# Designs tried in a protein design chat: VHH binders against Diaminopimelate decarboxylase (lysA). Part 27

Target 1, 379 residues: Diaminopimelate decarboxylase (lysA), of Deinococcus radiodurans (q9rtk2)
Amino acid sequence: MSLSRHALQDAAQRFGTPLYLYDAEELDAALWRVQRAFGDARIFYAMKANPNLNLLRRYAAAGVGFECVSLGELLRAEAAGAGGERMILNGPAKSDAEYAAAARLGATIVVDREEEVVLLPPGSRVLVRVNPAMTVSTHEHLATGTARSKFGLTPEQVPGTLAELRDAGHEVLGLHMHIGSAIEQAEDFTAAFARVTELRAHIGGLSVLNVGGGWSLNADLEGIAYEAHEAARVFGAELWVEPGRYLVASAGWLLTRVVGTKRTGRNFCLVDAGMTEFLRPMLYGASHPLYPMWDALATEVWDVAGPACESGDLIARGVPLPTPQRGHLLLIGEAGAYGASMSSTYLSRPRPAEVLWTGHDWQLLRRRETPQDIWAAEV
Short names: E, the ipSAE of ESMFold2; O, the ipSAE of OpenDDE; V2, 0.75 times the mean of E and O plus 0.25 times the DockQ between their complexes.

## First folded at step 13 (VHH; framework vhh_5c3l_4)

Design R6 (from M6 with G107D; at its last look DockQ between E and O 0.55; V2 from the best seeds 0.00; counts 0 for: pae E 19.4 > 2)
Fold by OpenDDE, look of step 13:
Structure R6 (fold): chain B 379 residues (1-379), chain A 121 residues (1-121)
Amino acid sequence: as target 1 above (379 residues)
Amino acid sequence: QVQLQESGGGLVQPGGSLRLSCAASGFTFSSYGMSWVRQAPGKGLEVVSDISYRGGSTYYADSVKGRFTISRDNAKNTLYLQMNSLKPEDTAVYYCAKDTFEYPSWDYDHRGPGTQVTVSS
């Protein structure tokens, strides 16, 4: 980590807490790792991980495209300066507005189900999402490539769907797969790739193979890249990848302030960030590294609890921390992905500011919302 | 064990220059941000400058901004501070410190024995 204690303290002082922090150096490093590992593969940032316009502009400038799963994300991509050739529209339940926007922008559309054949705009550029029906080593809610998943076509459906798409006059580029998020085992990708490549005998060559993302932060990128390239080679296809979390997770932190402590049935470190700012712990049971920015003589076991009036609003359970005091700063790691993007205005809590360490100073990427911003659209 | 050793201090006239060096050992130098801190007589410890583990990010106190330059050579496990346009108020003991955050914890307490910088006419 490149950030100094002073820099973090300065950020808290200038922008308040809770506060999302990003490090430009870390962002660049993560992207570089992907570029290095995957070579000539086209990279489409899964912006659902973090759709901040400033980050998107950085990626656009670096030649990275965007995988979009909503109208808003398509429009964000457009706002960031991406052309349609650098946009992918994905999603299991696309709206008419999303199809229309994709057509307007010239985005590649990922067909997720058979009935989309008749819903596509005329002359669409398309990929067909394949559900390899794999068991993956991730949280159930993060698994998108299992038989029970609502995503993608079965391998058996793919040949017929491709044929229908072509008959309908669409430009069929190839296949798409995404087996989940935070995949821990490389074998999951190997198996998925193997399953998809079996389709070669039935569907022939392809222009594109999009292998999605879902890489864990400690993923063997070189290994995955090798397998992905081999799979693409089977089809004679260009390789596309869709990293999201990998690109941004480690480059972002959530800075929160201790507001108090409670010692009842358990020790609670009460902080000003909770489920409204950072939902992953509550929703996925995700464990994130915590870095107390204070020292104390005693270390005890604490639950880190947010301000929401919900029992589940815990950022962490049973973690060792030096004895906290009101005013202390706590840094939550790996919060660059699905942190700010999943934040809500529950409890009429404004979304936190977002700032970027540029190497010399903090750049404001998002101002802190006011409560009035929250209900601005209310009549 | 973390070891830091500063060098390059001395007596210089106002407007003069010095270059401090810090030799680091006992840890993966390239993995940690480093800082220069100083303590003037009768004053508390002050952060002068920070540099990230890769050297891509730097911080300077307002008092030294534009005059001091922090750099590092990870291959040599060495931290540098180029001090130009020195002022009497820069007089202090300068310490090399492992002060930047590195996962999974802060290590703010490691610094060298310091090197004396005296700016006097």
Scores: ipSAE 0.022, ipTM 0.522, lowest interface PAE 3.4, mean pLDDT 91
Fold by ESMFold2, look of step 13:
Structure R6 (fold): chain B 379 residues (1-379), chain A 121 residues (1-121)
Amino acid sequence: as target 1 above (379 residues)
Amino acid sequence: QVQLQESGGGLVQPGGSLRLSCAASGFTFSSYGMSWVRQAPGKGLEVVSDISYRGGSTYYADSVKGRFTISRDNAKNTLYLQMNSLKPEDTAVYYCAKDTFEYPSWDYDHRGPGTQVTVSS
């Protein structure tokens, strides 16, 4: 939840800005909500949302596994202390290095394509990803969250693929599914689960049903969990889930400092963070809560813009603010997911530091990059 | 509409303890961070401690770390400051303050009338 103003000012003084900061209490609360809603389901954190090794260590210590979509993410899970039984390798285009690492680690591999049957290391542990909506043709103009996807097999392909995997000597655990992003309501899962459970007659029971994640921050977790458990019961399967954004988004913020202002027909509040630190507003059109940390009456609206020489480097438009001045702090909320993980070194800007509020002090999780870090690999 | 009332101050010898309380009304107490702020004779306001709205995050000024403990009871709408190992330099009026990140209430104008703490032999 929210940190005190004085803790935030202290963080800015000690660590500089822009600064990613996280609240341990809110991280724990989000995990508890998932655990409460899903009971004995296994939780695999989708680390693409925020792969900071110190956050991964916290999840590993809590017994949480990891969903990984690259060699780097597998190696992060290993560095965090997860055993292979708590690792999932997913992705439609796995490299040979990724297969080899998954085999070495004993990770569960999610089969996304029929071709993977012959590409897997011998004796792999596998799930087969099914896209339950692929049998419904929808014109893109009218598409819902079930539009054409590069992920997973059609339900019709699943029985043959499972059989081929078993014939090849792999340990077939069951099925994986993931219906979309920003899912709020249990009813969004009902039709998808019905399509998947129809497979029971063709494939028999399973050890695992992994229903993925993709939950919005205000999702009805209890309703979703009910539907997911019902689907798993049809197969006699253990339920696995893969939250990412839900676990970390509301537990993180980006703290920025006003560099200056300009008035050129519009009022611009220029801050030291922009598209290179926080891409979501530009990429997804996302709105994030803003909290000015200075005292005055707001009598004007401002565009909050980053430092890049790009017209699209705009964190927010037309927001009421008290007149900003150089040195003022501005806090951006709901920045714990797909914030730091999607930061870049465009313009040769170093990536921000990251800190965790432990309940009584700040812990450094990532030092600020130096400019030299950015070009260290250039020869 | 916001009302904050401190209590629990008084005279105490060096090394002693006091527990300050702050009764809150006129707002949803559990939705806001809270602070203890003090003003020593002839000095400006000094922030002593902050606590998040659920009570899980706290901050302490260096001068009081290890001696003071902030806490809150959201069911009773009450903020607390346990003050141990008191020193003469802790002598001040102590104020309870509502802390918000909501625009434009950043300035701590929402505070109580204060309670006097005097530490002397």
Scores: ipSAE 0.000, ipTM 0.174, lowest interface PAE 19.4, mean pLDDT 85
ESMFold2 (binder alone), look of step 13: mean pLDDT 83; pTM 0.856

## First folded at step 14 (VHH; framework vhh_5c3l_4)

Design S1 (from R5x with S31R; at its last look DockQ between E and O 0.70; V2 from the best seeds 0.00; counts 0 for: pae E 12.7 > 2)
Fold by OpenDDE, look of step 14:
Structure S1 (fold): chain B 379 residues (1-379), chain A 121 residues (1-121)
Amino acid sequence: as target 1 above (379 residues)
Amino acid sequence: QVQLQESGGGLVQPGGSLRLSCAASGFTFSRYRMSWVRQAPGKGLEVVSDISYRGGSTYYADSVKGRFTISRDNAKNTLYLQMNSLKPEDTAVYYCAKDTFEYPSWGYDHRGPGTQVTVSS
C-alpha cells in the first residue's frame, strides 16, 4: 500500500469515518499502465465507476475522454471541461434529454438498439454497439455481452442498422462492444473480437472500433491490447477503450471504524460502513481485501457487518482478523470503483466524504453530507 | 531472504547534516512502501518518515518536517534519508523498514540492523 498508517489515521481524525480515500499516485499509475499497454488508443473513462468531479478534472487534464451513461454524467463531463469527441453517450435506454445534451455537447452516441435510428439528433456521430452473444466468466449481473443481456445489437442486426444510420444522414464512425466486467483473460476478448471482425466482410472498413472496458484489476492488459489492436486493424479503425474500474478501483479505499463486536452464532466485527456506503459485497457478492489497522495476539474468524438493519449488510464473511476492538480502523481495498458512486442515503445515512492523498497531504474531494443534505429536495 | 542495510550514520554537530542510505535485497523493492524509523535512548520506536513504492507519497513526523527528506531509487534498490538541521533530539538508531501490506496483515515485516546517528556539540 502506498499510504502510510499515519496518513490514514490523520485522515480518520480530520474527516471522520466512514471515509473514501484515493491516492493520486495510484490513479496515475493505473492510467499509465493503460496508456502503456494500449499505445495510441483513445481512452474514455467510464465515469460510472467513480464520477467525482475532481477525478474527472484530473482525467480531462490528462487528455482522457469520458463515457457517459446518463444526463448527469454528461453534465459532469462538461463540468470537467470535456466536450465534443471527448464525450461518449452510451446506454440501453437513452432519454430525450440525453439525446439533446449529446447533440449540444457534440458527443458521440452509441446506438444500442435499432429503433434509436429515428431517435438520434440530426447529423449525430454514432457507434453501433454489438452484442457478441458470448458467455464470460463473471457474475451474471456483470455480464453485458451475453445473448440474454439488454445491451447492444445482434451481429445480424448490425449491417442493416449501419445502413439505416447512414441513410438518415448520421456520421457512422464504427462499432462498440463491451463483454462484461471483471474480465481477466485476454482470451475472453479474443473470442468477442473474432465475432465482431467477422462483420468486416459485410460492413467494410470503419473509422472507430470501441472495445469498451471491463478489465479486471489483474487483467492482461498487454494481451487485451494486442487483440484489440488487431481487431481494429481488420477494420482499418482507430481503437477506443473505456476503462472504468481498472483506472480507479485500486486507487481507492474505504476507511471504516469498528463500532463493536458480538459473539453469537458467529463472530461479528461491527463497523460504521455498510451497504449504504459500499454496496458491491451485497449486490455482486464481491470480496474486497481488508486491512486491519490494529494488532492483536489472537486471530479469529469474523464477519464484518455494517450498521444497517438488514441481514444482508455484510461486507465480508468468515475472514480472519486480529481480535477487533471498538475504535479500531479497518481499511477496505479496491474501493475506488463503484464504492462512492453506488453509495446511497438509505436509512437517511449521509454519504461519506472523499479525500485524495496528493503525496504530502489530504485534499478534500467531497465533503461529508449532512442529514439535511439528504432531504434538501423534500418539500 | 529480505535484507536491509542502513549506512550513513555518525556523529554530527547540531545544525549539521547527514544522509542515510538503505540497501535493500531479497524482494521487489519497487512494490513496497519503505520507512525510516528511529529509536532514541529510553524511548520507543517511532516512524520518522515513509515513502510510497513510486516515491510520489511521503510522510514525515512533525518533529522532522522541513528538515528531513525521504527518497528512493528503485533502480538501485536504495532508500535515502536526507537529514538537515539536525538537533540533539534526533540522536537515535535509525532503521530502514520494509512495509507489509498483505491481507490480513499490515505493518513492517523487516528492518535493518540500524545505523547510529548522534547529534552533539
Scores: ipSAE 0.027, ipTM 0.422, lowest interface PAE 4.0, mean pLDDT 91
Fold by ESMFold2, look of step 14:
Structure S1 (fold): chain B 379 residues (1-379), chain A 121 residues (1-121)
Amino acid sequence: as target 1 above (379 residues)
Amino acid sequence: QVQLQESGGGLVQPGGSLRLSCAASGFTFSRYRMSWVRQAPGKGLEVVSDISYRGGSTYYADSVKGRFTISRDNAKNTLYLQMNSLKPEDTAVYYCAKDTFEYPSWGYDHRGPGTQVTVSS
């Protein structure tokens, strides 16, 4: 972690808590690792992980494109300065407004279902999303690329759909796939890539193979990149990738302040952030590293709970902490992805501020909402 | 396990310069933020400067800004502090310290034995 204790204390004092923090050095390092591993592949940042315009502008300046799943995300990519050649519109249920915006911008549209052939604007640039109809790993994980997934076409449906798209006058660039999430090992991709490359005999070569993202923070990027390039080579295709969480998660934190403690049947450390600021623990059962910013050895376990009157508003259960006190700062790591982007105004709680460490000082990226901001659209 | 060894201290006149070095071993140096921390006679520990693992982000205490420069050489596992325009109030033992958030060792518990810097006429 490149952020100093002094910088974090300064941020809390200047901007208050709860506070989303990002580090430019960590953002750059993550992008560099992807660029180094994937060589000349095109990178499209999956902005659903963190759509802050300031982050998007940094990626656009680095030549990174964007994977967008809504009208709002397309418009954010445009506002960040991306040209249409660096935009992808994906999603299983696109609206007419989204199709129209993609056509105006020249974005590549990912066809998720056969019905879209008749819904696309004339002369669209397209990829077809293939569902490899396989489980990435069967131990305790489910993959979005299974035959029961709501995403994409089966390999058997692909040749017909490509033909229909060409007959309708669209520019068919190739295929899109997304094997799952939290994928760590190159071997997890091998069977899925083998299933997709079987299509070569039926559909011929392609201009593009987009293999999506879904890499764990500990992923073997070099091994995954090798497998992805081999799959693209089978089609004679250019490789595209769509990292989201990988690029931003480890470059962001949520800084919280202890409101108080209570000891009942369990020890509770009550902090000023919870489900409305950081939903991942409640939604996915995700575990995030915690960094108490007070000095002592942990001698007992605590549940870290948010301010909502709901028993499920729990950031962490049974974690060893030095005894917390009101006013202590607690930092939650790996919060750069699906943190601020999934925050809400439930209970009429304002969204936190967001700040970036530039290497020398903090830059404000998003001011803290006021309560009035929450109801500004109510008449 | 962690081993840090400071060197380069000594006696210098006001306005002079010193360059401190810290040799690191027993951990993957390039993965950790590093700090210089000093302790003046009769005072507590003061963080003088910090540097991120790749060297792209630095911090300096107000008392040393513009006079001290922190750097690192990850190939040689070495941390440096260039100290210019030294003042009598810079007199202290200077310690090299590893990553302040590594549980269970918090703050400056992972530091070397220090090197004495004395600034006097």
Scores: ipSAE 0.000, ipTM 0.383, lowest interface PAE 12.7, mean pLDDT 87
ESMFold2 (binder alone), look of step 14: mean pLDDT 82; pTM 0.843

Design S2 (from R5x with E102H S105K; at its last look DockQ between E and O 0.74; V2 from the best seeds 0.00; counts 0 for: pae E 13.2 > 2)
Fold by OpenDDE, look of step 14:
Parts: sequence; C-alpha cells; structure tokens
Structure S2 (fold): chain B 379 residues (1-379), chain A 121 residues (1-121)
Amino acid sequence: as target 1 above (379 residues)
Amino acid sequence: QVQLQESGGGLVQPGGSLRLSCAASGFTFSSYRMSWVRQAPGKGLEVVSDISYRGGSTYYADSVKGRFTISRDNAKNTLYLQMNSLKPEDTAVYYCAKDTFHYPKWGYDHRGPGTQVTVSS
C-alpha cells in the first residue's frame, strides 16, 4: 500500500465514503514499467479502464495516446488534448457518429468486421483486428480472442479485407489484436503472436502491429514485450500497445465504510459500497485485496456485502477479517480499473467522488454526485 | 533481521534545527513506507511524518507541517527527517518505523530504539 493511514483517514473525512482514491506515484510507476519494457512502442491507454479526464490529461501530457471504444471516449480524448495519430477508435459495432467523429479528429480506426469496408469515412487510417481464435486462461466474459468472440476478423478474412480496404482508398496501417483481459500466462500472448505472424506470408509487410493489452498485474511485461517486438519485426511494423487495466488498476482503491454487521447463516460485514460502486466482483467473480483499517482481537470469516437489495451484492465471500464494527474503514485494492468506470446509479445511488493523492495532498478529480444529478436529464 | 537505528537527536534551542537519520537493514528498504513517530513525556505515540517507497508521497502531522521534511535515500537505506523551527513541544523521543501494509496487517512492525530530541532554552 502506497498511501498512508493518515492520508486515507483524511480522505474519508474530507470526501466521505464510498470513495475512489488514486495515487499519482503509482500511476507514474505503472506507466514507467510499460515504457521501460516496451521501449519505443507507441502506447495507447485503453481508457475504458478509467476515463477520468484528469487521468487522461496526465497521460496526454506524458505522450500517451488513447484507445477509444465509444463516441464519449473519443470526445474525452479530445477534451484531454488528443487527436490524430494519438487516437484510436475501436469497437465491434461502431455508430455513424463514431465514424464521423473519428474522421473529424483524424483517429485511426480499427476495422472489426468486413462490413466496415463500406462504412469507413473516405481516406481513413485503419487497422484490421484479427481474432486469433485462441482459448485463453481468463473469465469467459473477458476473453476477446476466442473463436466465439464477437471481436475481429478471422485470419482467413484478413487478406481479402486488407485488399478491399486498399482498393477503397483507405490507408491500411496494419493489424490489431487483443486476446483478452487479465491474461496471466505469457504463453497465451506468444501463441497469439505466432498466429498473427503466420499472416505475413499472405499479406506482406505492415506499418503497424497493434497487440492490444490485457496484461495481468503480474504479467511478464519484458517477456511479452520481447515477443511483441519480434512479431512486429516479422512485418517490419511499428509496435503499438493498448494497456488499460495494467496502468491504473494498482494505482486505485475504493475506500468504503462498515455500516454494520450481522451474524445469520454467515457473518456479514456490511459496507456502504456495493455493486453500484464496484461491479467487478459480481460481474466477473473478481477477487480484490481487502485492507481493513482497524484492529481487533479476533479474526473471523466474513462476507463483505454492499447495501444493494440484491443477493448478489457481495464484494467478497469468506474472507478473514478482524471483527468489524460500524464506522470502520475498509480499503479495496486494485480498484483503479473498471471500478469508477463501471459504477452505476442503480437504486438512485450517486457515484462516488474520486480523488488523487499528489504526494502531499488530495486533489478532487470527481465530485460526489447528488441524487439530483442522477435524474437531471429526466423530464 | 530488521534493524532500524536512529541518530541525530540532541539538545537544541527553540527555533533551532536538527536532522535525524535512520539506518535500515535486514529488509528491502525501498519496498516499504517509512515513518517517523515520536513520544513526548506523558503522551502517546504520535506519527510525525511518513514517506512512500520512492519518496513521491509524504505525510506530515499538522503540528509539524511546514517545519519538518521527511526524505529517504534508498541507495543508502537511510531515512531522514529535517526538523526546522523547533519548538519546546517537539521535545520527544523520535523513532524510525517500518510501515507494513499487507492484508490483513496494517501498521508499523518495527521501530528503532529512538533518539532523544530536546528543545529548550
């Protein structure tokens, strides 16, 4: 844990709970690790992990580009000062508005399906997403490179699509691939890279190879980078990468407060954060480190449950915690990615504030929503 | 074995300055937050300042903010506390503390024997 107890307590006091916290030092460290491992590769932050404008501005200032998967994300990137070669539009079902915005901003467009050949703005810069049709060791919903996935073209479709894109007058830069999220096994990447490089014999050299992201927090970045660079070399291509979770996950926490306890069929530690604030445990079965900010004489097994009137609103099940009491603070780790970004206003619960530890103080990145903010657009 | 040894304490007049040092050994110094804590006569242990792994983040108690500066040299496994504009109320034994924060533990698992700081006219 990079943050001090006192800083955390101060944050809770000043901004309330639940509260998303980020550490600037950790953000910088993660980026540095990527830069060190991948060298001259171009880095595009997959902002779906965390689209906070302040974070985006930090990345923009550091020369990082943005991979965007929606109109909103394109506009966020623009607001952060990005455009042109620093912007990628990706997605399996792009809207006309997204194509138009990409054209306006000069973004590189990732072609996900053959039909897009006739949908692209004139003279687009494009990458073709390849589905390597691989089985990866991750949650099914996090696997994007399997044969059943809705993403990308089959290797067999790639040569013809590239040709059509060129014939249509588009600037074909190269290929894109993304095999999934939270990939822990470096071998999965090796196999994927091997699959894509088989295309060299059919399509020739490329200007760009974008190998996406999906790195686990414990991923062998150096190993992955080596394989990625080798793959790019096969095509004579520039290497692009799209880290998201890796950049922000460890740098963010969710601070929640114990509301109470109950001992029925199980021991429940009831907290003020739940599925509306942090959805990953429920959606992906994700396990996150928990840091109780209290001491007790006894440690027991607890389920950590949120306030939602949903049986599935469990942040954690069967975890050892010192006996909690109302008012205690619980810190949830690795929440910098797909935490705030996936938060909702379900149950008319305002989204939590977001703050950044600058090294000396907390900077407000997002104010806590009011209930009125939630229905502001309602008539 | 984790070892921490404070130095640099002493007697100083109000308004004076001291620089404390803490030599660390027996653990990967750069992997842990480090803290200065103090205990004044008749008072409990108080956190004075702490610093993150690489020194990018610092904390100061309100009572010392603007006067004390914490720093670290990871190459030398040394923690520092520059104390300026010292006041009589700063009189205490100052301890270097190793901060540990891993589930489920959170706190200081080791501290040195301490160094006495006395501010008196």
Scores: ipSAE 0.026, ipTM 0.470, lowest interface PAE 3.7, mean pLDDT 91
Fold by ESMFold2, look of step 14:
Structure S2 (fold): chain B 379 residues (1-379), chain A 121 residues (1-121)
Amino acid sequence: as target 1 above (379 residues)
Amino acid sequence: QVQLQESGGGLVQPGGSLRLSCAASGFTFSSYRMSWVRQAPGKGLEVVSDISYRGGSTYYADSVKGRFTISRDNAKNTLYLQMNSLKPEDTAVYYCAKDTFHYPKWGYDHRGPGTQVTVSS
């Protein structure tokens, strides 16, 4: 992290709290690690992780494309300056407006279900998403076979779907796959890649193999990249990848201020951020690094609780902290992905501002919402 | 054992210049942010400047912006502070500090013994 304590205190003073903040040096470092590991593979940033237009412009300037799952995300990619060859439209339930936008932009459409063959705009550029139906996964329900994914076609459906797409006049580039989330090791991909490469005998070579993303922050990128390139080589294909969280999570933080404390059987450190700003702890049970920005000995454990009238509005439970006081700052790490993008106006709480450390000063990326912003569309 | 050793302080007239150096040993210098902090007589510690582990990002207190320049040489494990256009209010003991950004603490657990800078006519 290139940020200093004084830069963070300055940000809190200038922009208020809660505040999302990002570090340009860390964003660049994460992209460099992906580029180094994957070589000439084409990178598409999965913008659902953090769709802020200013971050997208940085990626577009670096030649990074975008994976989009809605009309709004396609339009963000366009506004960031991406050409259609750097845009992917994915999703199991695409709207007519999304199809039309993808056609206008020249985006690649990921076919998720057989019905899409007759729904696509004429002459679309396409990938077919295959669900390898594998038992090796970081997602336990896939490993046990007890849950059903709503994404993609079975390997058995792929040859027929490719043929129908060609007969309909579409430009069939190849296959798309995405194993899951929080994948650390190359071995997590091995069975999935083996299942998909079995298709070579039935469908021939491809122009593109897109292996998705879903890498954990600790992922063995070089090992994963090796496996992915070997799978692409089986088809003679160009390799595409779709990192999201990996590119932005460790480059972003949520800065929050202690509103007060209470001791009612447990010690509560009440802060001005909670489920409406940062849903990951409540939704996924995620644990994030916490950094108190006041110096003293930690003498007790605290639950860090948000301001909502919800018992589950807890950022962290049982954390050793120096005694908090009103006005103290607390920094939540690994918050650059699925933080601001999943914020809400529940309880009519305004969404926080977002700022970027450029190496010299803070650049405003998103102003704080006002009350008027929250209800401006109500008539 | 982490060791930081400042040098280059002294007595200088207003408008003068000094260059402080800090020799670092006992840790992987290139893996850490480094700071210059100062303590004026009768006052608390003030962070004067910080530099990221590769030198790509710097911070300066408003009171020194444009006059002081922080730099580092990772090959020599040395931190520098070039101090130009010195003012009497710059009089302080200047400390080299290793930044620690780690839960539950963010601070300067390791600093040198300091070097005195005195700016007077």
Scores: ipSAE 0.000, ipTM 0.293, lowest interface PAE 13.2, mean pLDDT 87
ESMFold2 (binder alone), look of step 14: mean pLDDT 83; pTM 0.855

